VHH binders against q9y6x5. Designs and how they scored, part 187

Target 1, 379 residues: q9y6x5
Amino acid sequence: LPPKLLLVSFDGFRADYLKNYEFPHLQNFIKEGVLVEHVKNVFITKTFPNHYSIVTGLYEESHGIVANSMYDAVTKKHFSDSNDKDPFWWNEAVPIWVTNQLQENRSSAAAMWPGTDVPIHDTISSYFMNYNSSVSFEERLNNITMWLNNSNPPVTFATLYWEEPDASGHKYGPEDKENMSRVLKKIDDLIGDLVQRLKMLGLWENLNVIITSDHGMTQCSQDRLINLDSCIDHSYYTLIDLSPVAAILPKINRTEVYNKLKNCSPHMNVYLKEDIPNRFYYQHNDRIQPIILVADEGWTIVLNESSQKLGDHGYDNSLPSMHPFLAAHGPAFHKGYKHSTINIVDIYPMMCHILGLKPHPNNGTFGHTKCLLVDQWCI
Below, E stands for the ipSAE of ESMFold2; O stands for the ipSAE of OpenDDE; V2 stands for 0.75 times the mean of E and O plus 0.25 times the DockQ between their complexes.

## First folded at step 7 (VHH)

Design z59 (framework vhh_8dlx_2; at its last look DockQ between E and O 0.39; V2 from the best seeds 0.00; counts 0 for: pae E 4.7 > 2, unsure alone 63.9 < 65)
Fold by ESMFold2-Fast, scan of step 7:
Structure z59 (fold): chain B 379 residues (1-379), chain A 125 residues (1-125)
Amino acid sequence: as target 1 above (379 residues)
Amino acid sequence: EVQLVESGGGVVQPGRSLRLSCAASGFTFDDYAMHWVRQAPGKGLEWIGNIYHSGSTFYNPSLKSLVTISRDDSTNTLYLQMNSLRAEDTAIYYCARSKIYYKYGDWRTSYFDPWGKGTLVTVSS
């Protein structure tokens, strides 16, 4: 039988939640598998960009999903939640499910992983579910396990996306111990359900399972707001994305807009596109706007009429609060091994190795994940 | 049928306080953020603030120290408490709703509508 991999994402699962809350089911998963304590994600630390980086091994400037809201200066197209199925936005990279289907004549299955309901390079996931937040974790899991057992060509790569703890992290903030404790316990119970379902179906011992996330979460406050309307009038620019990384398209001279913004708040860095720090790998794409504003951790950029979140992400990817974790179990992985840190782009070449696929050119380093794998020697 | 019915307006003297109410029916009230918006004679709409189901409130910064928004989900009622009223506060006050939903890493707010007829507040001596 060809090797099989299930990739599970719990959106917004901050790495240090593992140290501040009890996860009996996840801990049992880790005891017989591997744990990477911190995954350094890509900038900006948002859901669409990081989910696409996991499955392509590319920085955002290279795969083209540079934010959850985008504007392409060449084609004049806008990306938002209402038009996220246009293949134009996703075609700058080849995600692993496309490679899986084309190189090995195998099937892929997806329960709502971002991009899996889009034909990318004329190839859509063999089995997929359109995004619908009302669909339970159990229904997503039932479909995935059905497809893993009952498909021809065989499903060898499957993905499962779940919105929590991100949805509650935004609503309550990660420092709300009462509400976050409840949410995280429910997630741990869902992990228990996942393991139990795979055991009952006879999949557990022969399936590689990765549980990870795209980013973390930081506490925001009414006392940490940057009012953009106090800096600059709406007539000078078009706002492409707001917080915590604002994407500004000037309607007048770029230098004039920059000068109005540059000294507006001590809690926000203002960059001309060419001055964005090299360490972000966030510069070389037409969808990155001429001026980018980056709020300091826990600060929210607002307009007078805009809603504020009590928790948020999108901040500097060097911040530990933005880092998720990675746990894995299965025949490809060591048992009881803990690793400190990998880059989120390293997940893709590791998954290609597990599945026997030739990776497309990518920004990951296979050597960073070798210590997790039974068939590799690491240093 | 969605209905928002504002009440509590009238003629008030400068410096006084006033509390407006908005009674909601025909929808699940706790699925929506609720807003207060006003329109002074001959001017455009001015957003006052909103309240989420969580009780979190956000105000127009120019009005934050002068108003308080609250809600009672057991009676499907939205409130606006206004203090130290001035002649410039003379306006028709509307309540409006916005749908809050989650999609791929963000809570989003749909377009809001002032579905009520409004309640007139006149501040005069």
Scores: ipSAE 0.393, ipTM 0.775, lowest interface PAE 1.7, mean pLDDT 90
Fold by OpenDDE, look of step 8:
Structure z59 (fold): chain B 379 residues (1-379), chain A 125 residues (1-125)
Amino acid sequence: as target 1 above (379 residues)
Amino acid sequence: EVQLVESGGGVVQPGRSLRLSCAASGFTFDDYAMHWVRQAPGKGLEWIGNIYHSGSTFYNPSLKSLVTISRDDSTNTLYLQMNSLRAEDTAIYYCARSKIYYKYGDWRTSYFDPWGKGTLVTVSS
């Protein structure tokens, strides 16, 4: 049988949740497969950039999805969650489902993974669901598993996306043990449902399954706010993205705007585009604005709006609180193996290898995941 | 039955403050965003602001300095505090509900449903 791979994302699943909460279903999944305890994601640690990095193996500056909110100065176009279906934003890279589908006797399926309801390079997944938060996990799972089981040509790559625990993490904060325990219990139950469904359909032994996430979550507080209005008049700039990384488009001299912001808070770093640290790989794209503000962990950049968000993400990608995990099960993976850390861009070449696809040029390192795979030599 | 009922309107002198109330029944605020909207005589609708299920508030920039939106979950009541009222603030004030949904990191609102019947505020000397 041709190799098959299901990629599942639980948005905002912080890596250390595995240490602080009980996951009987996920632990059983891990016991029979592999675990990467920490995945270093890309900067900014937001949903769109990191999900696209997983499926392209590229840093943000290369695949062009540089934030959840973007602006292109040439075309005057805007990108956001409410306006994400223009191929213009996605066409700077080729995601794995496109590569897979262009092969003979293969098709791709997607349940609400970012970018999967958009024709990219004039190609859209053979099977997909338009994003709808009201659609249950069960319905998404049923569609995905039906396509994996009954499609011709066969679905060999599928994605499944779920909004939790991210939504709840924002609402309750990751340190709310009572509420997050309930939320994470539900996530574990969904994993149980996934495994049970696969077993019921006879897919479990032959399907490779990756369960991962795009980022973690840090605790925020009303006592840790950075108000930009106290530092600069709103008429002097356009805000493209706000917190915890703000993208600033000056309406006056860039240097003047920079000087007004550079000392705004001791808990915020202000960068001119050319001075953005190299480690972020966040410079070489026209969609990155002239000035970037980066709040310290747990600090929130605000205007005059009142925000009661108790958790957030998007901070420095070196922070453990921003890191997700990766677990996997199937014929391609070892059983009972744990690995400490990989980069999120490393997932792409691994998936390409599993599927027998030639990867596009990418920033991942296949060597980082060799120890997870049964057909590779691990030193 | 889902219902919104505004109250607290009336005639007030310029410079005074006024607090409007919106009593909600048939649902809880935790599942919705609540909005205040006004309509001055002969003018279109003007969005004042809202409060999300999280408690976060957003305001029309033109009115932000003059208004505060809050809620009491125990009584299921929405409030609009207005300060330093002017003649141009004369309007019918409506509260409205909108569904919320989550997409890729942000909460969004749908269309308003339902609306209250509104309460008239007249600012005159």
Scores: ipSAE 0.539, ipTM 0.861, lowest interface PAE 0.7, mean pLDDT 94
Fold by ESMFold2, look of step 8:
Structure z59 (fold): chain B 379 residues (1-379), chain A 125 residues (1-125)
Amino acid sequence: as target 1 above (379 residues)
Amino acid sequence: EVQLVESGGGVVQPGRSLRLSCAASGFTFDDYAMHWVRQAPGKGLEWIGNIYHSGSTFYNPSLKSLVTISRDDSTNTLYLQMNSLRAEDTAIYYCARSKIYYKYGDWRTSYFDPWGKGTLVTVSS
């Protein structure tokens, strides 16, 4: 009886893939539900930050996961593969699965959504999988559906994360039609499997399902490199993150470092922290370094090494290439409705409404998503 | 079992060309970056260059006019073409693989694993 929600992310699913490739299963899902054609994500347009923004409704400066690589000057901690499960990084916000499972007679389940294997505020997802990219989509789905059907207290909120098309987008670039067609067909087949599994288990009619993503992908090239070593001695700064938004901690006078970088390339904007554009909402956190470098779309910041990636993301969140989509189906959602755009932070208050949860303070606007919902007046 | 086997080494006169091969087996060749590395007698390892799954190549700047790396995905074979050889190019030449793996929106690289056993190139007289 209690409302249930499954939140699914296909990492790096650029919104315009929907118009450029065929998705018979996803299009059938959309036809019987809702579509948001563009989701404006948060800056920087990276995976950890945007997945946390979806589940907290907060800008990166507010939830504290400001990049995939971070440094905290007070504690001297580095966010890296070896310590990305340290609750220190995640504790500046309360994600929806924590709020959900603290309600009476509710649990949360997770198949590898970022942060779900971390005890955030001493609370870890009730059921979860540790991250392992070799685990198939089918196994992730089997665990999620088993938990949705067989748990006490019942699982009312579940998440499922998949690495594609992001992994292949980096490998081939979004302009490689041949390889991306094969990758995206496989993803559509997985969506078909998801829907069929939910129908077979009797979950489809009463489960709300959101299929979305964190960001898009842009084409890169070895002809579009910005070499920092040509502009500044590497010894003058500590590099916290490199591309496409470099995070620079000066070792010498900050103004000297800024002046050496500001004319380094016409394809890069250089910001002192206080001068970062207000529209980024990317200033008010100690983990944001004193200088950031923001490459133009398709440009890669490098030292002397070449880039492996043919596609990348992390760029200005105003770029359409950085925007994902959102589709949803279930008893809370209209059927056959298309909406042009929302902000990614708007997803959180919508999910809280569907689940009957009181949202924590956040940056989302419920009114932006109310036309998707059957229980709301659109006008 | 993953294997890399170099061949084509030998004695060659200065100014001549030589092509080395690396036969790969036991893995999905198309999913890896492949590298050439050399070690001259009594010296450290020197990276020559690599080739990605896309066919894009990158070279040690000191060598880039002298070498060409290619791959044939139908035969799982990596090649190194060396031109205008000099006595200082005498070395054991290794091929190596680097795994590219994904974690939460970021590509990461492994150390080189495996390395081939190497093939000796001697540039003399």
Scores: ipSAE 0.137, ipTM 0.553, lowest interface PAE 4.7, mean pLDDT 90
ESMFold2 (binder alone), look of step 8: mean pLDDT 77; pTM 0.790

Design z6 (framework vhh_8dlx_2)
Fold by ESMFold2-Fast, scan of step 7:
Structure z6 (fold): chain B 379 residues (1-379), chain A 125 residues (1-125)
Amino acid sequence: as target 1 above (379 residues)
Amino acid sequence: EVQLVESGGGVVQPGRSLRLSCAASGFTFDDYAMHWVRQAPGKGLEWIGNIYHSGSTFYNPSLKSLVTISRDDSTNTLYLQMNSLRAEDTAIYYCARGYTVYFRTGDYQTKFDYWGKGTLVTVSS
């Protein structure tokens, strides 16, 4: 029987929530599994980029999903939430479900992970759900478990995506203890439901389960706004993405636009594309605009309006507030092991190892995750 | 049933201050973000600001120095304090309850599901 893996994402689950709130179901999961306390995600620390990095092991400049809103200068195409199903945007990498289906003639199943409802290199997940936020966690779980038990060729890789706690993190901010406590308790209950369902179906002891997230969340405030309209007139540029990383496409000389922006706010760094810090690995892609603006943690870039967001993400990936965690349980994983930090790109080669797949070239390092695995030595 | 009832409108002289109230009933008031919106004669709706259940406030930047929004959860009442009133502040002022629509990209939009009937403020000498 081939190994099986279920990859679960709770969007926007900041790592230090684990220290500030009680998670009895998640703690029971970790007790007989592994915990990575911090996962260092890729820049920019946004949903689509980091979810695609988890399943490709690539930096954003390499896999091509460089933001949640993008413009491709070569093809003149625009990417937004309304047209995320164009394969063009996803074809610069090969995600693990495609590799799983093509290398070993196995099936993949997906409940709404970004990219899984798109044919990538002419291959779509064997079983999938079109993205619809109104579909309950329970329905997503029912479909995934049905596919794990009733598929030929067998489903060996399955994904499950849930929008919380990201949605509530934006609405209330991560410092709202009362509301975040309620939201996080509900997530813990969903983890309990997941474990119970897998046990009832006889899957729990033979299935590898990873619970992770794409990014964290930081507190924002109306007192921490950068008004871009006070820096530069709209006639000088096209805005591709706004906050907290603004993507600027100049309509005039690039240097002139840069000079208008570079000293506008002490709480924003302004980079010409070639001057973007190497540590971000955010430069070598046509979808990265000629000028990017990077707001300091907790600062919001606006266009002559107040922000409604009390929490946000997208900030510098060195910030602990931007980091998620990773927990895992199953026959591939040690029991009761805690690890400090891995890179989010390291998840992909680890998953390939568990599934017996040959990974595509990637930016992850298998050595960073080997201490989590029973068939590896940590030395 | 959910009800929002504005009060405190009337005729006020330029340069003076006025406080509007909104009495809420039929729901758990402290669970919701509350908004003030106005409509001047012959113009569209203009969002003034909101206050979340946490007490955090956000304002239209053009109005931030002129208005303060507060709430009293013990009496289910929302307030709008307006200072230095001018003729252009003449409008019908609405209290509204907000709800949030989330997109997968992490962006969200606040929309309104219940509105009061409005209270007229006339700034005139």
Scores: ipSAE 0.016, ipTM 0.402, lowest interface PAE 6.4, mean pLDDT 90

Design z60 (framework vhh_8dlx_2)
Fold by ESMFold2-Fast, scan of step 7:
Structure z60 (fold): chain B 379 residues (1-379), chain A 125 residues (1-125)
Amino acid sequence: as target 1 above (379 residues)
Amino acid sequence: EVQLVESGGGVVQPGRSLRLSCAASGFTFDDYAMHWVRQAPGKGLEWIGNIYHSGSTFYNPSLKSLVTISRDDSTNTLYLQMNSLRAEDTAIYYCARSKITYKYGDWQTSYFDPWGKGTLVTVSS
């Protein structure tokens, strides 16, 4: 029978939380599996872009989900991550669940992973849940495990998304040890529930499980604000995305807008699109705006107002605070192996290998994940 | 039903201090950032400042030295302390709530809704 894989994301789970808090259930999972201490995510370090990079193996400029809020200059379309389900935004790449369904005539199942409730290249996940933040982790888990056990053709690839600790990271900030300790303990208990449910259903020994995240979190403050209205009048541009990476569409000459912005704050870098650092791989897409502003870590760009965020992400992907981790368990993975770092785009070709799928062209390097896998030699 | 009830207004002499209260009911108070807004006679709304569930405050820069906002989540009450009152502080003072909505890693400000009827502050001798 074909191998099976469950991919689980806890949104905004900063890698160093593992060092600062106790996770007995996650540590037990890792003890009998593998841990990658840091996953170097893609820029910008936001939820939709990085979740789509995990399942496509592509940089944001290549898969087209370049932010949680986007504007396409060619088609004049606007995207909001909360309710825009137009396939147009997702069709620049082929996510793994589509490949799984089309190459091998297998089923895919999804509990709210970004993109799974959208028909991409006329293919939607075989089983899916429409996004609804009010649906409990238990209900998502119940549906996924039911579909893994009771599907024909068999579900071989399943995804499960959970909003925490990102929601609480924004609300309290990652340095609020009292509130974050409570939230992270709850997540560890959910991991315990996941493992127990899989064991009770006879899935645990033959299922590959990856637990990962899309980004980390950094502390913000009312003392670290960049007021964009003090730099430039709103009549000169259309704001596509605000913070910590502002996407600016000029209404006047681009150079004039750039000149008004470039010296406004010592805590913000201002880039013309062609001058965006090559290391970001954030340039070659019509949805990337003519001017991008990148705030320094912990600084928030605002429009003559306060920020309600005590924590945020989206910052430079070289920052350790922006890095998630990856843990995995199952027949494909070694037991008790610890690895230092991989790129988030490397997850896709590894998952394709585990499932026996031919990957679409991608930016990942399979060699980076070989040491995690029992059927590979790392030297 | 969401209800915000402002109180503590009245006639105050110039240079004095005044504390306004806003009693909140019908919603989970600690889920919301709370704001103070005022409207002077014949003028538009002027935002005074806000306080987040965390206790963090932000003020209109023009008013920062003159006001302090605080909240008591145990009594669902928002406060505005005003010092060195001037004639130009004569206004109806409203409390308002805003909600941050979270969807898929997108932390968006939802509404700015003044649900209170306001309390009149008149600064006159």
Scores: ipSAE 0.165, ipTM 0.524, lowest interface PAE 2.8, mean pLDDT 90

Design z61 (framework vhh_8dlx_2)
Fold by ESMFold2-Fast, scan of step 7:
Structure z61 (fold): chain B 379 residues (1-379), chain A 125 residues (1-125)
Amino acid sequence: as target 1 above (379 residues)
Amino acid sequence: EVQLVESGGGVVQPGRSLRLSCAASGFTFDDYAMHWVRQAPGKGLEWIGNIYHSGSTFYNPSLKSLVTISRDDSTNTLYLQMNSLRAEDTAIYYCARSKIVYKYGDWQTSYFDPWGKGTLVTVSS
């Protein structure tokens, strides 16, 4: 029987929430499985880019989903809510569900993981749900478990995406202990429901389950705003993305725009594309704009207005506040093992190994995850 | 019942400005994000932007330099200020409400509910 894997993402689940709040169901899951305490995500630390990095093992400059809002300089296309299903944006990489379907004659299933409702290289997830935030976690779980038990060819790779705690992290900020405690308790209860459902259906003992996230969250404030209108007039540039990483497309000479921005605020870094730090792996793609502004942690870039967000992400990926965690349980994983840190791009080659798939060329290092796996020697 | 009534459209010359209004009734206006959407003849719907109760705005990047959205919660009214109008701006303009929704972890709208009947803007010379 082929191995099976369910990959679950709770959007915006900051790693240090695990030390500051009680998670009885998640801790029980970890006791019988593995925990990676910090996952170093890719830059920029946003939802679409990091979810696609998890399933491709590639940096954003390589897989092409470089932000939640994008402009492609070669084709003159804009990425937005109305065209996020255009395969053009997703075709620079091959996600694991496509590999799973093409190499092994197996099926994939998806409950709203970014990209799974798009035909990528003419291949769409065998079973999928179109994105709809109104669909409950229970309904997503019901569909995934139905497909895991009732599919031909068999579903061997399944994904499940949930919007919390990111939505509440933005609304309340991660330092609002009262509201965040309530939100995180509900997430822990959903993890309990997930485990219980898999046990009731006879899936638990033979299914590999990974619970992870794409990024963390940091506290923002109305006292930490960078007003871009104080730096430069709107007539000089087109804004492709705003905060906390602003993507600037100049309407005049690039150097002139850069000089107007460079010293405007001590709380943001201004980069010409070729000067973006190599450690970000955020340079070699036509969708990365000529000028990038990177706000310091907790600072929000605005256009002569206040910000509704009390929490945000997208900041420097070296910041611990931007890091998620990874927990896993199943026949491929050790029991009761804790690991300190992996890179988010390392998840892809590990998942390929578990499923018996040949990975496409990627930026992950299998050696970083081998201590998690029972069929590998840890050193 | 929920009602949205757009007004302020008409015939305007290229390069001029126009302000549209949307009067809301039948719900608690300041609990909702408000949107402007337009449809040119024979074309699909184009989202212009939205405004939250906080006053925070998010615009379609293609239109941001040309429009400003504002709201007056005391009168349950939404506004769209349009500057430097061009022939391509000829469209029926709709007001829509949405709940504040997070789409993949950001302040975005996943649907519009309900829409008004619209107000026609014709830019001609």
Scores: ipSAE 0.041, ipTM 0.381, lowest interface PAE 4.6, mean pLDDT 89

Design z62 (framework vhh_8dlx_2)
Fold by ESMFold2-Fast, scan of step 7:
Structure z62 (fold): chain B 379 residues (1-379), chain A 125 residues (1-125)
Amino acid sequence: as target 1 above (379 residues)
Amino acid sequence: EVQLVESGGGVVQPGRSLRLSCAASGFTFDDYAMHWVRQAPGKGLEWIGNIYHSGSTFYNPSLKSLVTISRDDSTNTLYLQMNSLRAEDTAIYYCARSKTYYKYGDWQTSYFDPWGKGTLVTVSS
């Protein structure tokens, strides 16, 4: 049988939720599979950038999805949710579903993973669902499992995306134990439904399943706001992205804008593009603006208004609160193995190995994930 | 090219009402929240309020009782109704757009920029 892989993302699933809440279904999955306790994501710790890094193995400066809101200085295009299906934004990398379809006589299937409804290098996922938040987890799962069982050429790579716990993390904040407990219990029940559906359809024993996330979540507060309007007048710049990483395009001399912003708040760092810390790997792309503001954990940048967000992400990728986890089960994976940390870019070359695909050049290191795999040497 | 053309300003007497318009072109108007901001002589920009495509409005608390923002998506036009004008309302009035992005349940990102020359409102006798 050809190797098959289902990649599942629960958006905004902070790694330490596993230690603070009970997940009976997820713990049963982990007991018979592998767990990576922390996945170090890429900066900026946002949904679109990190989901694309998982499937390309590239830092944001290399794959071109550098934020959820972007401006390209060369072409003067603006990235927005009304034109996010323009292939221009996605064509700086080759995601794994494209490679899967082009290297082998295989199909890919997608239930709403970011980018899967876009023709990238003239190739779109063989089966896909257009993004619609109103579509239930059950309907997404029913479509994915139907495509895994009833497709020619065979579907060997499938993705499934779910908006929770991110949406509730933003609404309630991760420290709201009562609301988060309800949300996380529901997610655990969905994981139970996933496993049972795969067992009922005869897929479970021969399918590799990865459950992961793109980032974590941190608590925000009305007491932790940075009012950008108190720092600089709107006439001096165009705002490309706001919070917690502000992307500033100067209308006047860059140094003059920088001087008005630096030291405005003790709770944000202000960087000229060339001074962005090398550890972020967030510098070498025309979509990264001349000045970047990075808020401290839990601080929100606003424009003379209140924030409705009680939780947020996008912060420094060294912060444990920004880290997701990775759990996996299937014929490629050891049983009962726990690993401490991998980089999110390491997932791509591991998935290519499982599927027998030649990876495109990437920033991941296959050696970091080899101990998860039964066919690899590990100390 | 994005164009926002403000109109309806002029000299008005204290206590009168005035309606400003902003005609938008070069983008999909109903994808954007629309804002009014003003700049009094020798002062910085002051945010007045915004309106989402849904028709939901949020106002500067200092101005809420004095202004109403509305939009007509069929004509790509934004409006600002001002009542009980005072001398301190003398300013150049600008409209601006912002994009609220909630795709994938993710962080709401907004970007804001006045695009036009503005329209001058002078409140004097």
Scores: ipSAE 0.024, ipTM 0.336, lowest interface PAE 4.6, mean pLDDT 89

